# VH-VL binders against C2 domain-containing protein 2 (C2cd2), part 24

Target 1, 194 residues: C2 domain-containing protein 2 (C2cd2), of Mus musculus (Mouse) (e9q3c1r45to238)
Amino acid sequence: EPDELRRRESDTLLSWILTRDSWGNQWQAAWVTALNYEAEKRGGPLRLSFQKDPRPQSLQLTVEKVSSVVKSTQEKVVICHVVGETLQFLVSAGPASATGSECQLYDVHLSPFHLKVEFHMEEKREDIQIRWSFTHVPETAIKIQPQAPGEKQALGVNMLSEALEDLFKHLVNAASPSVFLSTKPTQVKEAQSL
Key: E = the ipSAE of ESMFold2; O = the ipSAE of OpenDDE; V2 = 0.75 times the mean of E and O plus 0.25 times the DockQ between their complexes.

## First folded at step 12 (VH-VL; framework fv_patecibart)

Design L3 (from C2 with heavy chain R100Q; at its last look DockQ between E and O 0.03; V2 from the best seeds 0.00; counts 0 for: pae E 7.3 > 2, placed apart)
Fold by ESMFold2, look of step 12:
Structure L3 (fold): chain C 194 residues (1-194), chain A 125 residues (1-125), chain B 107 residues (1-107)
Amino acid sequence: as target 1 above (194 residues)
Amino acid sequence: QVTLKESGPTLVKPTQTLTLTCTFSGFSLSTSGVGVAWIRQPPGKALEWLAHIYWDDDKRYYPALKNRLTITKDTSKNQVVLTMTNMDPVDTATYYCAHQYYDDSGEYTGAFDIWGQGTLVTVSS
Amino acid sequence: EIVLTQSPDFQSVTPKEKVTITCRASQSIGSSIHWYQQKPDQYPKLLIKYASQSFSGVPSRFSGSGSGTDFTLTINSLEAEDAATYYCHQSSSWPLTFGQGTKVEIK
């Protein structure tokens, strides 16, 4: 009963946090920041730059599994696994020596996507840190489309798309985005990627 | 140079359907991240967002007007078209189309960075 | 639907004095707020994006600040050409919404 009660409290808090507009508002920015950091850290011949989508996004995350860990009397960690419908990025790609005019824009999406989400709560703080990472599963499909494909695709586009897919997989698996959400209804902290 | 211009009738009768065309240049609506919105302003009143269409054909409408509004694009003509049915005198307003895209710093904007000049549509019997 | 409430509705201000306009959101929108200037019989022009970032070509006397629900547009030294109506706009949630406007006149 005690374990079940703690699980119910965690599920209620998790559901409330995952449906807030403040989470959805910061979600994409945190992803973009973390992915750009990983791209710069990795380096190499192909340069990627991830872009925020300006549209308000409706997050539709489904909780799959929940667990909790208490680190101390002053801090609590809840870990859950979630599934989402589509994770989408706007990406600029080109040779590492290229300028912006030599780069090509792509729509990249994963569907469905799986995440491990960590909620770090400290009773003395006014915020909650949410940190997440990508979970690789075979059912996730990656789809990459150039910005304005012609009626026919060129061979060069297909070869770049293959290299882009491999690099994208690497970056997504390495990234660990995070945000701080205010427990007050009027305040949200800036997203963190590092 | 990004420009937008609204065109269509300036006078319509109640119950008629309004069709407005936004003709633009300096960008393509097939470019990832690009969107075009329609926004209206009744005389002496505040701005009201009506509808959006994006490069991937994602469409958004003001909820109370959703069943009266249709937004479409013709990328080959650089046009976005708004159709609004069952016009009423309360719909008298200046109608603007506006652009949303990356700014000159290469960052996405949630703002409307370039606007058309607007067209006044009067609805009267 | 997020309601944006501007204050004041109207200001009559002596040239070269400071103008302060506030915009309050009905719920947190982070920094997803933008400011526009609309002169009489003209279309709106973007001044400030994302609460505090000046748009290209905007005079330095215009600045923005705030986060969460409370936002401010400041004109540090009002010029004659700044007589206009100013609007805030949020891009955090559908539907997109504008404030009711603040009219600034030269005294």
Scores: ipSAE 0.035, ipTM 0.623, lowest interface PAE 7.3, mean pLDDT 80
Fold by OpenDDE, look of step 12:
Parts: structure tokens; C-alpha cells; sequence
Structure L3 (fold): chain C 194 residues (1-194), chain A 125 residues (1-125), chain B 107 residues (1-107)
């Protein structure tokens, strides 16, 4: 049936987009940008600064609840939910009044994570805009750990961690990362997946 | 149930600006795929699409009237507002707001499933 | 813009007769045509979506067909309550456009 075919086509497209190298490469950068924007906007006594984690992140994502909106023959939006196992961030945290030396680096992990993802497709453009937002679910666990545990961290780690967790939850929920992906395959491998 | 209701002035003088508000219930403009449009109908004439706004704040206008039209949304109030500048007697019409719907299969259509009752706006000196 | 031309502009029909209304698009729009019924002093009501799909609550006597540029709305057996003006609408491309309407009266 036509509806099933459309859905299949959408699923195939989504799968292809999510497997692109350009997506993977821009994923973390987009989060960092969005989170830093929200952190700066919020302000407060505790300041967070997000940075790219040099460690490889596994992008194992499951797509659910795919829907599509046809705005015109030239414009389409695909909406889906994406579930991942682990979302990881590297964040420097400290008092807003503190100097750089007073900031501590933390690993933050969200497991599992749930995203609402929108794919904006326009025929006249050679790119697709992907925008997503984090959805907190009760099952989502947040783990915050100092990257370099020191003696000074031992006494205040619990209180700081709690404060960080609350702030982080707020920022992640408020953040709206986006990336632009070319609709044109750049590699033979990507073309073959179509 | 989805309902829409148009409100605003029913009499406008030439060259003045018309502001119409569509207040709706039964859906949210924060919901992905949702759209609201303004459509007008001069007395005894055909329907004319004017503007459209989506949940993602994407906006579309009838090209011939683009410079005169502004559509905005207030999601928290469940309202869509249409502003039309430099009104002329030729703009006398019943103005409707309408909702675009999605089906159970997850396809959001371009058809307008629910309309407001419309409000007659007369432009006269 | 895509121009939709309906035919005829007016029909006077005896109850229980078949009514056929056509809508021609100036260019191919696939199946992105919708049909509305508007009774006097009422707002338009959706009848058919995407050329042939009946909207919820619409009587079975209403049907739609066509693809590309030529579309048809059919009322298999006209009822007195079907007196109205019918409009086709395309959502294939911007700007959205409507046909000029077909008025159906009961003899």
C-alpha cells in the first residue's frame, strides 16, 4: 500500500542519514555548541563548560515512531524518536567566580537516552537539517564522575555531583542541537547504502 | 475535539491594518506536524489561501499578498494571529482559520480537516 | 501557481441522480487534491483527501478519483442535504490553491 511504501522509504532514508560519517562527526560538536549556549544563557553560581570528548563514542541508535509531514512536493519533514544506549559529555565545572584553575573536569553519562529528531528536507537544497531534543525518561540514569579524582574531591564530591546533576538535567533538556547533512553521498560506501 | 474560532474587528477602514486571532482547542501547535492556515472567501466567491504556520514556526504566505501578511503563533495561548496591512474594500471577505490534520498512519496531510466558523471582515470608509 | 479549474460551475440535479464534478490542474499534482463541501453560511467541510480517500464521517455516496491533472468528485445518489458548493484544493506546491467551486442545487 502507498502508505507502507512511504514509510519504508522514510525508514530507509533515516537509516541512511544516521549512518553517515558526516552525522557522526557533527553529532558531538552540535551537542557541545547547544549545551554551551544554554549554559551561558542560564548563568548562575555554578558554571559549566562543555568540550569535545576525544574518546570515540559509539553511535548505536534505534529509531522509533517514525512519522512524516509533507509540506509540499519540495518539502518534507520526518519526525522520529531515537533511543541510544549512552550519551557522553566532557564538562568543566566550577564556581562562576572561580578562575580556570578552580574548575574540575567531569565525565557525564546518560544511559539510556531518548531523543526527538526532526529531519527537514527541501528539494531545492542539497542539504538536510537535522534537529533534535533530549527527552528525559524515568529510566535515564545520569552518572557524573571526575575525570581525575584527587584528594580534594573526596570530601565534596557528593554535594557537587548533585548540583551538577540538576544543572545538567536542565541544560540537556533545554538544548536543541542541529546539524546539516549533504544529501549527496560523498563516499562510495554511502551511495551503496541507498 | 479540535475547535477553532476567529476573532477580531468586523469593520476596518481602508489603509488600516487588520489583526485577526485564531483561538483553538483540542490540539497543540507544539505537536510535530501540526499546522494552522488562514483562508478567506469574498462574498459569493471562491476560497483563497492566505498564510500558513507550522509547529516549527515555519511560515508560508500567498505571494501576491506576502508584503501585507504576517502570521504568528503563541503556543502557550493556543493562538495564531494574522496581520494584514493596507486593507482595501477588495479585501472584504469571511476569514477562516483551519487546522491541518494527521492520520493514524503517521502521515500529516495538507488537507484542512477542521475549520473555524469564520469571521466576516468588511472594509469600508 | 497551480490553477484548478472545476467543471461545471453549476448543476441542477434531481434527487437520487448521480453527480459528477471535475477538477483540472494546470500541472501534474499527483494525488494531492482534496475536496470540500460548503453549504450556505457554513464553513467548508472536508470530504475527500488525496483524490480518493474518504474523510471520517463522510457518507459512502461520496467518492473521489483521478491522478495527475484530472480529478473527479462523484455523488452516487444525490440527497437533498447535498445541496452545496464543492471545492477542490491542491496541496502539491505553494501557494495552496482552490478551484472556483461547483454549485449543486436540487431540482
Amino acid sequence: as target 1 above (194 residues)
Amino acid sequence: QVTLKESGPTLVKPTQTLTLTCTFSGFSLSTSGVGVAWIRQPPGKALEWLAHIYWDDDKRYYPALKNRLTITKDTSKNQVVLTMTNMDPVDTATYYCAHQYYDDSGEYTGAFDIWGQGTLVTVSS
Amino acid sequence: EIVLTQSPDFQSVTPKEKVTITCRASQSIGSSIHWYQQKPDQYPKLLIKYASQSFSGVPSRFSGSGSGTDFTLTINSLEAEDAATYYCHQSSSWPLTFGQGTKVEIK
Scores: ipSAE 0.259, ipTM 0.724, lowest interface PAE 1.6, mean pLDDT 86
ESMFold2 (binder alone), look of step 12: mean pLDDT 91; pTM 0.933

Design L4 (from C2 with heavy chain R100E; at its last look DockQ between E and O 0.45; V2 from the best seeds 0.00; counts 0 for: pae E 2.9 > 2)
Fold by ESMFold2, look of step 12:
Structure L4 (fold): chain C 194 residues (1-194), chain A 125 residues (1-125), chain B 107 residues (1-107)
Amino acid sequence: as target 1 above (194 residues)
Amino acid sequence: QVTLKESGPTLVKPTQTLTLTCTFSGFSLSTSGVGVAWIRQPPGKALEWLAHIYWDDDKRYYPALKNRLTITKDTSKNQVVLTMTNMDPVDTATYYCAHEYYDDSGEYTGAFDIWGQGTLVTVSS
Amino acid sequence: EIVLTQSPDFQSVTPKEKVTITCRASQSIGSSIHWYQQKPDQYPKLLIKYASQSFSGVPSRFSGSGSGTDFTLTINSLEAEDAATYYCHQSSSWPLTFGQGTKVEIK
C-alpha cells in the first residue's frame, strides 16, 4: 500500500511538484484571478484590482506540517502548511466608479506569509489540482507602497490607510486559488523555437 | 472531545420527506480533511452507508438512493443535514452520523472513529 | 460496488477461547478495511482501522490481519463484554459498504 520510502520523501516530492515549469507559469495568474473574483464579489466604494507582476517571483516555501486525506484508493488529498519569506502583489486601487485615470498602483509585500496548500490527486486523472489559501494573515507584516512614491499623491495614499489594508486582508483571507498541473512527463524541446 | 448527535422526527408517514440534523463539537467542517457520513441500520439488519460530505464540499451518495438524498453542511453552526425524500416503511431504521478519521501524521485511514448515538426513524402508514 | 461477505454469521464461543471472524471482499481493496463492534442497543464502535491498526483504547486481545480480498478479526481470549455483532467496512471505493455482520455470543 504506501511505500515507506515514498512516504518519508513526500516533502521532497511535493517540493519537486512546486518547482515544475507548469506551476511557475500558472500560480501567480491563478492567485490574481481568485483575488479579483473576491474583489468583484465584495464591491464597495474602494475597488482593488490585482495585476500579474511581470517581474519573476518564486515562493521559496518551507514545510511546517504535512498530512493526507485518503478518500478512496484512487483519491487522495495531501495537505501542506508552509511558510515563505516574502510575497509581493501588484495592486491598482481607486474609486469603484473610476475608469482608470483615478487609480493608483501599489506594491504590496507580505512577510512572512503562511499558506495551506492542498494537492488533490485522483488516479484516473492525468492532472493534479493544487489549491491554496493564506493562514495567519493577521500575524503577517503587510507593507503597502505607491509605485511612484514622492512624485504625486492622491487622497492620502502616502500613509498606510486603515481601509486599504483592511480591504487587502479581507480579500487575501477569502481567496482560494487553484491550478491543474499535468502529471505526464515533460517533453524536452530538442531545438530552439523559430 | 469529539461528539456528534442526531436530531429530527422519530415518526414519518410514507411519502414524506425526512430531514435529519447532525450537530457536532470538537472539530470543524472548515478543517481540511474533515468528513462526516450518514449511516443507517434497519432493525435487526446490517449497517448501510447513505451519504458523505467533506470539508471541501465534496459529496457522495449511495447510488441506489442518490435521487432521494441530499447532504449539506453549515460550518458556522457545526451541522450536517441529511434530507431523504419519499420515505417508505422499508426506510425504518436507526440513523447515525459519524466522523471520518483524520490522521495529522500523514495517513488517513477512512474509518468512522466517532459515531452519534443514533435516532430511530419509524415510517408508518 | 464491493460486496463484503463475513463468516460466520453467528458464533457461540466459550470464554477465554479464540474467536476468528473473516471478511471477504468481492475485489481487491488493499488494506482499506475497518472493523466495528456493536453491542445490543448501542451505536457501533471502531476496533481496528486499516486492516490491522488498533483504535485508541481497544483491548490488545483484538487484532486484525489480511490484505487484498481476505481479512480476519481475531479476539485471542474472549471476555464476557465482547459478546456483540462485528462488522467489516471498506473505504477503498465508492460506495462505501459494510459486511452483513457476525454475531458473537458466550456459550
Scores: ipSAE 0.450, ipTM 0.757, lowest interface PAE 2.9, mean pLDDT 83
Fold by OpenDDE, look of step 12:
Structure L4 (fold): chain C 194 residues (1-194), chain A 125 residues (1-125), chain B 107 residues (1-107)
Amino acid sequence: as target 1 above (194 residues)
Amino acid sequence: QVTLKESGPTLVKPTQTLTLTCTFSGFSLSTSGVGVAWIRQPPGKALEWLAHIYWDDDKRYYPALKNRLTITKDTSKNQVVLTMTNMDPVDTATYYCAHEYYDDSGEYTGAFDIWGQGTLVTVSS
Amino acid sequence: EIVLTQSPDFQSVTPKEKVTITCRASQSIGSSIHWYQQKPDQYPKLLIKYASQSFSGVPSRFSGSGSGTDFTLTINSLEAEDAATYYCHQSSSWPLTFGQGTKVEIK
């Protein structure tokens, strides 16, 4: 019972951390950076470029399977699984040889998504490094569609979408985004939520 | 069962670089919490920790030797590699790689529960 | 770094006698002390973890105690096979450090 209570408290704390504005603001940027890194590293005939989606994204995350590893009396890593409803990206895709005008912009949606999240905590630091990786589960659906509503899904667009889907699956699995989160409440509102 | 084995040159000339490989089985360095360390022991002397690498690629070095040490891992090969530059006769020692025990509860830091047999490295002109 | 000082450096003991080895840390390390046994031409073997927890397969005659800065490894009844050098090790903070060792010989 005490262990369960501690776990619940930990889950609550982690959930709170994942709902912070500082985290939310860095979330998409970290994905974009990591995905672009992987895309560049992989190369290939299809060039992908990820960019921030200007549309507001709701970050509703559920924390599961919390564990911890102590590296020293001053350093601890907390590991958990995080489930989210929707992960959205904007992706410019085209032939590697193509000029920017030949690239098509796509909306990519993952629903639901599962992450392995690691919190690196050091007592001497006022920040926490959060690193995560995507875990593919059978329930995860990937939807890819051109951002421009008027472009008729021609046969060619469907083939490109399939190729894009496979490539994206690879990239998202390979990506390891990270952010640094301040442990100090930067806003009074965040302090009040503790 | 967890096993570790050190491999590399047993004779190194002064100023040369030593490269040792630890090949292990029975565990994966992709598993959260797993760590592998290098520890050396000069003949007739005490044990000295050199470096440590974790599953998350976090690396730790003995400060006095930090500039000479590099530790890396190849998870796919179950190998950890230690590189030590500018070797000196004083660096003559048996070099061990070891698996660090970790508690699933995360309450304690690990002890080295499984060691390799060690490899004697002699630095001589 | 945390310095571990063992005492004594050497002991010659008659079989069946009690052996006590102490390890003192330069600062408090809680219970993050571990004990190893090393026989000649062998790798160190873990005996006690976290000051007092016996490792799997270790004979019951071995025990550990202590907290903070002072720790003790005890062999309740020394066996001939226990001739070895014993080391304490701290994992409380980086860098990891070992004691200088205590050599136990059989009379």
Scores: ipSAE 0.324, ipTM 0.738, lowest interface PAE 2.0, mean pLDDT 87
ESMFold2 (binder alone), look of step 12: mean pLDDT 91; pTM 0.936

Design L5 (from C2 with heavy chain G110D; at its last look DockQ between E and O 0.52; V2 from the best seeds 0.00; counts 0 for: pae E 3.4 > 2)
Fold by OpenDDE, look of step 12:
Structure L5 (fold): chain C 194 residues (1-194), chain A 125 residues (1-125), chain B 107 residues (1-107)
Amino acid sequence: as target 1 above (194 residues)
Amino acid sequence: QVTLKESGPTLVKPTQTLTLTCTFSGFSLSTSGVGVAWIRQPPGKALEWLAHIYWDDDKRYYPALKNRLTITKDTSKNQVVLTMTNMDPVDTATYYCAHRYYDDSGEYTDAFDIWGQGTLVTVSS
Amino acid sequence: EIVLTQSPDFQSVTPKEKVTITCRASQSIGSSIHWYQQKPDQYPKLLIKYASQSFSGVPSRFSGSGSGTDFTLTINSLEAEDAATYYCHQSSSWPLTFGQGTKVEIK
């Protein structure tokens, strides 16, 4: 019972950390960076470029299965599973030989999504490194929609969508986004978040 | 079922580099909390920890041998490789790779729960 | 590094007798001690983790106790198959270390 209570408290704390503005502000950027990295690394005939979605996104995350690994007296990794409702990306896709004008922009949604999240904590550090990876579950649906479907691109859009889905699935699974979260609120950071 | 198996040369000349491979199944080094270690045992002597690698590619080495040891992983092949440079007859030992695990229930063990059979490496001219 | 000293180095024991092996750490390690059994020409097998927790499949005659610096592995009633070398191991701090081993033989 005491261990369960501690776990619940830890879950609540982690959930709170994941809802902070500092985390939210870095969340999408980290994904974009990681996905672009994987896309470039993979290469291929289809060029993908991930972009930040300008639309405000609220992250509603649930924390589950919190565990910890002690690597040393000064280093601890907390591992948990995070479940979210919707993960959204903007993706520009086109032939690798194409110019920017030949690329189509797609809205990609994953719902629901599961993540494995690692919190790297070091006693001498004032920040926490957060790393996460996407875990595909059977319930996860992938939706890909052109952001501006033009009449001329209708036939080509369907073919690209199928190819994009597979590629996207691969890239999301391969991506390892990370952020650094400050554990000590600075007056400046607090002012910026207001 | 978790299994590990050591492979590599069983005979090494002095000053040469030993390369051992641990091939495992039943788990992945992409799984958070998982680690693989190398431990050796000279004939008739005690166990000696050499190196450890984590799922996140973090590494630990026995300090006295750190300059001679390199541990790497290939997650896609389920392999961990240990290299030891400048081998000496004193390095003659059975070399084991062993598993540390973190399960989905949140239980982590710092102990080595599963071991390979070990491979005897003899250093001789 | 943390030095683990086992006692005794060797025991010759009659079947059904109680065997006690001690492991002393050079500094406090809490409960971060583990016990292994190694039979001749075999790899070490985990018996006890974290001083007192039995590993899966380990006979109930094996038990562990202790905290801090002094630890004990007990075989309540020695069986012939228990002839082996037993090692304590600490995971409290790097580098990981083992005891020198205790060889248990059957009379």
Scores: ipSAE 0.200, ipTM 0.704, lowest interface PAE 2.3, mean pLDDT 86
Fold by ESMFold2, look of step 12:
Structure L5 (fold): chain C 194 residues (1-194), chain A 125 residues (1-125), chain B 107 residues (1-107)
Amino acid sequence: as target 1 above (194 residues)
Amino acid sequence: QVTLKESGPTLVKPTQTLTLTCTFSGFSLSTSGVGVAWIRQPPGKALEWLAHIYWDDDKRYYPALKNRLTITKDTSKNQVVLTMTNMDPVDTATYYCAHRYYDDSGEYTDAFDIWGQGTLVTVSS
Amino acid sequence: EIVLTQSPDFQSVTPKEKVTITCRASQSIGSSIHWYQQKPDQYPKLLIKYASQSFSGVPSRFSGSGSGTDFTLTINSLEAEDAATYYCHQSSSWPLTFGQGTKVEIK
């Protein structure tokens, strides 16, 4: 069973990395940044703006299908498929010409969700780049709800929920967020004091 | 079925800029691990690797030619483009694009497994 | 830059005889060496990957061996269609490099 044991050990290590505070503190901001970049690039009459959700979110992630790409004796990329139970976003939506009072906040949930995750490593570097993208599968359910039920009326004529869902799907499928995780010890108190 | 095809001018004058396009099918450059290279062969001479681009937009160039080469990709068009500036008669060669993919699991290879047919580019006054 | 030196540059070989081509790397590359066959006016075709692994559809008379700095491509019983130029290629480090080629002809 050596091949199965090796796979289980790799899955466990990668899963451990994705449960660390350094990852947990950065993934949402990176995703929001990537999604807003795609929204600005697309344009059009309906505009979405993604916000960092202040509510705590702990992702339950399962790592599988691990493989590796060796670019040189010094450079390696580990690639895996990641499945999670629930992913949520806080999204402001409105006409592209809208001001703040004309926009409505929505809670968007995806369940389950699938990611392609890449761990980029170089022997001489003190960090690892994690890059990921959404994998579209039919099983993923998307639920969009106004954060406060009466607020969708603030857009005047009610916004078409189908257009919002389609735009959201497009942006999530296009985004490719990334973070750098330090392999060197960093004092949390020193970072917070800056 | 994986295929690649080179296109671009077959004759350029010295000092001009060459732009070659590799159009491919049967794979996507958004697939992790995938890469496309440009390799040339002067008539009657050995193969010479020029540039490589990975799915993650990581780009590699032959060092002596680095200031003359630019490789880019357009994943939506299934294209990889090579630009080579300041062409000289010594750059006369058949230019190939080739597919490259590898990991250490043994499922993929870091050799050039599929090649285009090549396009001869002649540099002369 | 890793230099690959092939030997010999040229061989004229009687059909059904054994052909041996060597490739020496200027530094250790493990098994990250690949072999290509190029017939006149054709694009190169992959024969052997990672020193000794045959690519799909390659006749069993082709084999590769070696590790570190010394590598060998062997054609155990030369056929007429094997007349070609053979190249080794290393993928251990950038820049990627090829050997200068070995031309094999039928005597």
Scores: ipSAE 0.382, ipTM 0.728, lowest interface PAE 3.4, mean pLDDT 83
ESMFold2 (binder alone), look of step 12: mean pLDDT 90; pTM 0.925

Design L6 (from C2 with heavy chain H52L; at its last look DockQ between E and O 0.02; V2 from the best seeds 0.00; counts 0 for: pae E 18.6 > 2, placed apart)
Fold by ESMFold2, look of step 12:
Structure L6 (fold): chain C 194 residues (1-194), chain A 125 residues (1-125), chain B 107 residues (1-107)
Amino acid sequence: as target 1 above (194 residues)
Amino acid sequence: QVTLKESGPTLVKPTQTLTLTCTFSGFSLSTSGVGVAWIRQPPGKALEWLALIYWDDDKRYYPALKNRLTITKDTSKNQVVLTMTNMDPVDTATYYCAHRYYDDSGEYTGAFDIWGQGTLVTVSS
Amino acid sequence: EIVLTQSPDFQSVTPKEKVTITCRASQSIGSSIHWYQQKPDQYPKLLIKYASQSFSGVPSRFSGSGSGTDFTLTINSLEAEDAATYYCHQSSSWPLTFGQGTKVEIK
C-alpha cells in the first residue's frame, strides 16, 4: 500500500486506542501522579498538589500525525502528535509549610493542548505502554482561577497568579505520564452461558 | 528538504500596501502542527515577529501591527501571503518567512527551524 | 508582552576561547526559548531549541542552558566562522518576541 494510505490507517488505529475506556479511566490519574512527582522533585517555597477532578470528564483526543516509527525484532515504538480540546486539573497551592486549610484550590484549563505520545509495544508483552509529554505552544490558552474567589486569598493575588502560572508551566513541561494497557480481550463468561 | 523563498516588490512608496509571498517546498500546510511565520529585521536591528498562520488557518499577529497585517495561505500552491497596509519608512526591513514543524520525534517546540533567505523592502518616496 | 534582554550587546573574543551569552526574560517562560545565529548578510539559522536541545547539524561547541527567566548560550571554543549575531526567542506567550541580539566578533 502507498505510504500515505498506510499512515492514514495507522492514524485511525491510534486514535481508536486513545478513545477506549481503559485509556480514559487511567489518563487523569497518570497525569496527577507524574505532575506530583515533578512538584516534589522541584521543591521550593510554594507547594503544588495536583488532584483528580471529581466532576465527570469526557476525554477527547485526536491523533493528528505519526511523526516516527521505530522498529526492532522485539520492540516497536510509535511516536505521534496528539491534540485535544481541553485539559483541566484541580491544583492546590500554598506555602510548603502550610497545612491543608492554608492551601487554595485552583481550576486550571489548557485549550487546545498538544502532546507528544509514544506507544511502546513488545512482542513478549501482553500490554502496551503509552507515555506522553506536553508540547508547550503559544496558541494554548491557559486559564487559572481560584475555586472560591476572594476566600483565603494571599496578599498580591495578581503576583501569586503569575508565579503559580509559571510554576504550573514548568511542571507540565517536565512531566512524562504513562499507562500500561492490556492487549488481551476480556472473556465474557455470561455471554457463553445459555 | 524544506525550503522557503520570499517574493514581492523591493521598493514601496509611503502609504502603499505591501504584499509579500512566501513560496515553499518540502512540506505542506495541510500537515497538522505546521505553521509559517513572517519576521522582519530593519537594517542593523533586531528581529521582529509579525504574523503566523497554522495548518488549521489559525492566525496570530503582533498586536501593535494587527490592524495593518493580513496573513493568508494557499495550500494547493504552497504559498503564504502577507499584506501590510499603510507602509512607512520605518517599515524598511528585510522580511523573512519561516517554518515551524513537528520534528521526527513529534516534538512541537515553537522554534523557527527553517528560514527563507529574506527580501529587503525599502519604503521611500 | 515578554521582553528578552540579552547580555552583552557586543563581544570581541580571541579564537578558541569560551563565549557566554545570556538572555533574561521579563517573566518565566519555562524552557520555551530558542537561539539563532545570524552571520553577516545571511538569514538566521536555528542553533538551540527548547533551551538546551541542539538543532540538527549544529556543532557540539554550541550548548544552551537555563530555565524560567535566565538562559545562557555557550560557545565552548570559538571558531572563526562563529562571528555572528546571536538572538534568543521565546515561544511561551503571545506575542512571540526576540532578544535585541548579541554581536560576536573575532578579536
Scores: ipSAE 0.000, ipTM 0.458, lowest interface PAE 18.6, mean pLDDT 78
Fold by OpenDDE, look of step 12:
Structure L6 (fold): chain C 194 residues (1-194), chain A 125 residues (1-125), chain B 107 residues (1-107)
Amino acid sequence: as target 1 above (194 residues)
Amino acid sequence: QVTLKESGPTLVKPTQTLTLTCTFSGFSLSTSGVGVAWIRQPPGKALEWLALIYWDDDKRYYPALKNRLTITKDTSKNQVVLTMTNMDPVDTATYYCAHRYYDDSGEYTGAFDIWGQGTLVTVSS
Amino acid sequence: EIVLTQSPDFQSVTPKEKVTITCRASQSIGSSIHWYQQKPDQYPKLLIKYASQSFSGVPSRFSGSGSGTDFTLTINSLEAEDAATYYCHQSSSWPLTFGQGTKVEIK
């Protein structure tokens, strides 16, 4: 039964999960996997390939509208909205018929971003599945720019950028990333933070 | 208003597969916390839960019948479908679909708050 | 699975009398018990959720109590329209289960 005590416990757990190193480390990987899946599924004349950005990304997230669904005494789903300042992806884009050498690498930024996040918890398991989806809001700005500013910005980059933006919007909205996190601290550092 | 309605064959032969459809309105199975279940009741007997599907496509089955049951949803059509294989006269019952929910106001129920009228399925040669 | 045993199986009651139906769970289920009313040739209707919370539209003469393993549905003053079979139901653990039912008739 959802009661205040259980909700508090869920909130605490959620907060803890979001602060884990394993979450941060898996965050981008999960996006890349999901986005590539959607890109492949969609197909089309413009091919996108997402890859992990080696640059450190700050995961500054705000949690809102936390709710809890109890499926049984052993199973619970926590649902919340997560707002972040910047979501960044590295994307290789080019014609579907093009060779790898004809593809251009782009930085894509979403600011701010809004996610719906679900935590699926089962007592018999030592892990929690976290799934999330992007929610487009009017305030979300999408910035797309070549990673190497010097080469192609001068030649027709505007049309490609527009097409890329539309495609990207579609993919981000369709993607459903997920990660599995252990409910057990695996590192001493994480245990100490509890 | 939340409404549910069962549809499908009312007569099934032994060993055949039963397919029932629950069509609902007044809610969406894409809404977090929402579930739709199938429950049956043999004539003059008690209620028996069969299966449940959640908004997140999580599916639960009565263990003794798990190998015979499949529950699916079509959110776009507001439908939940139950299939039951290898039907036997003992499976003759009124079959209900029912709704349970968790709303944004924080009201939650593990109970089935709204039911369909039910459909009588007779298994006979 | 959790077995729910209702008592009694049958009651014949005079109008305006108090009716008490009990439901015992084979293990503790906290407050995750629900009560349904089913009239002949009708679908079950939710009366009480979580042991003691009245569902919307339910007359005040219906009430529920209990926790753990023992639960009670009470009709304070029986009306003729209350003739029905009543079922308890648990949502604490899988699989979901129901009691065998208690039939209430009017004398």
Scores: ipSAE 0.089, ipTM 0.687, lowest interface PAE 3.0, mean pLDDT 85
ESMFold2 (binder alone), look of step 12: mean pLDDT 92; pTM 0.939

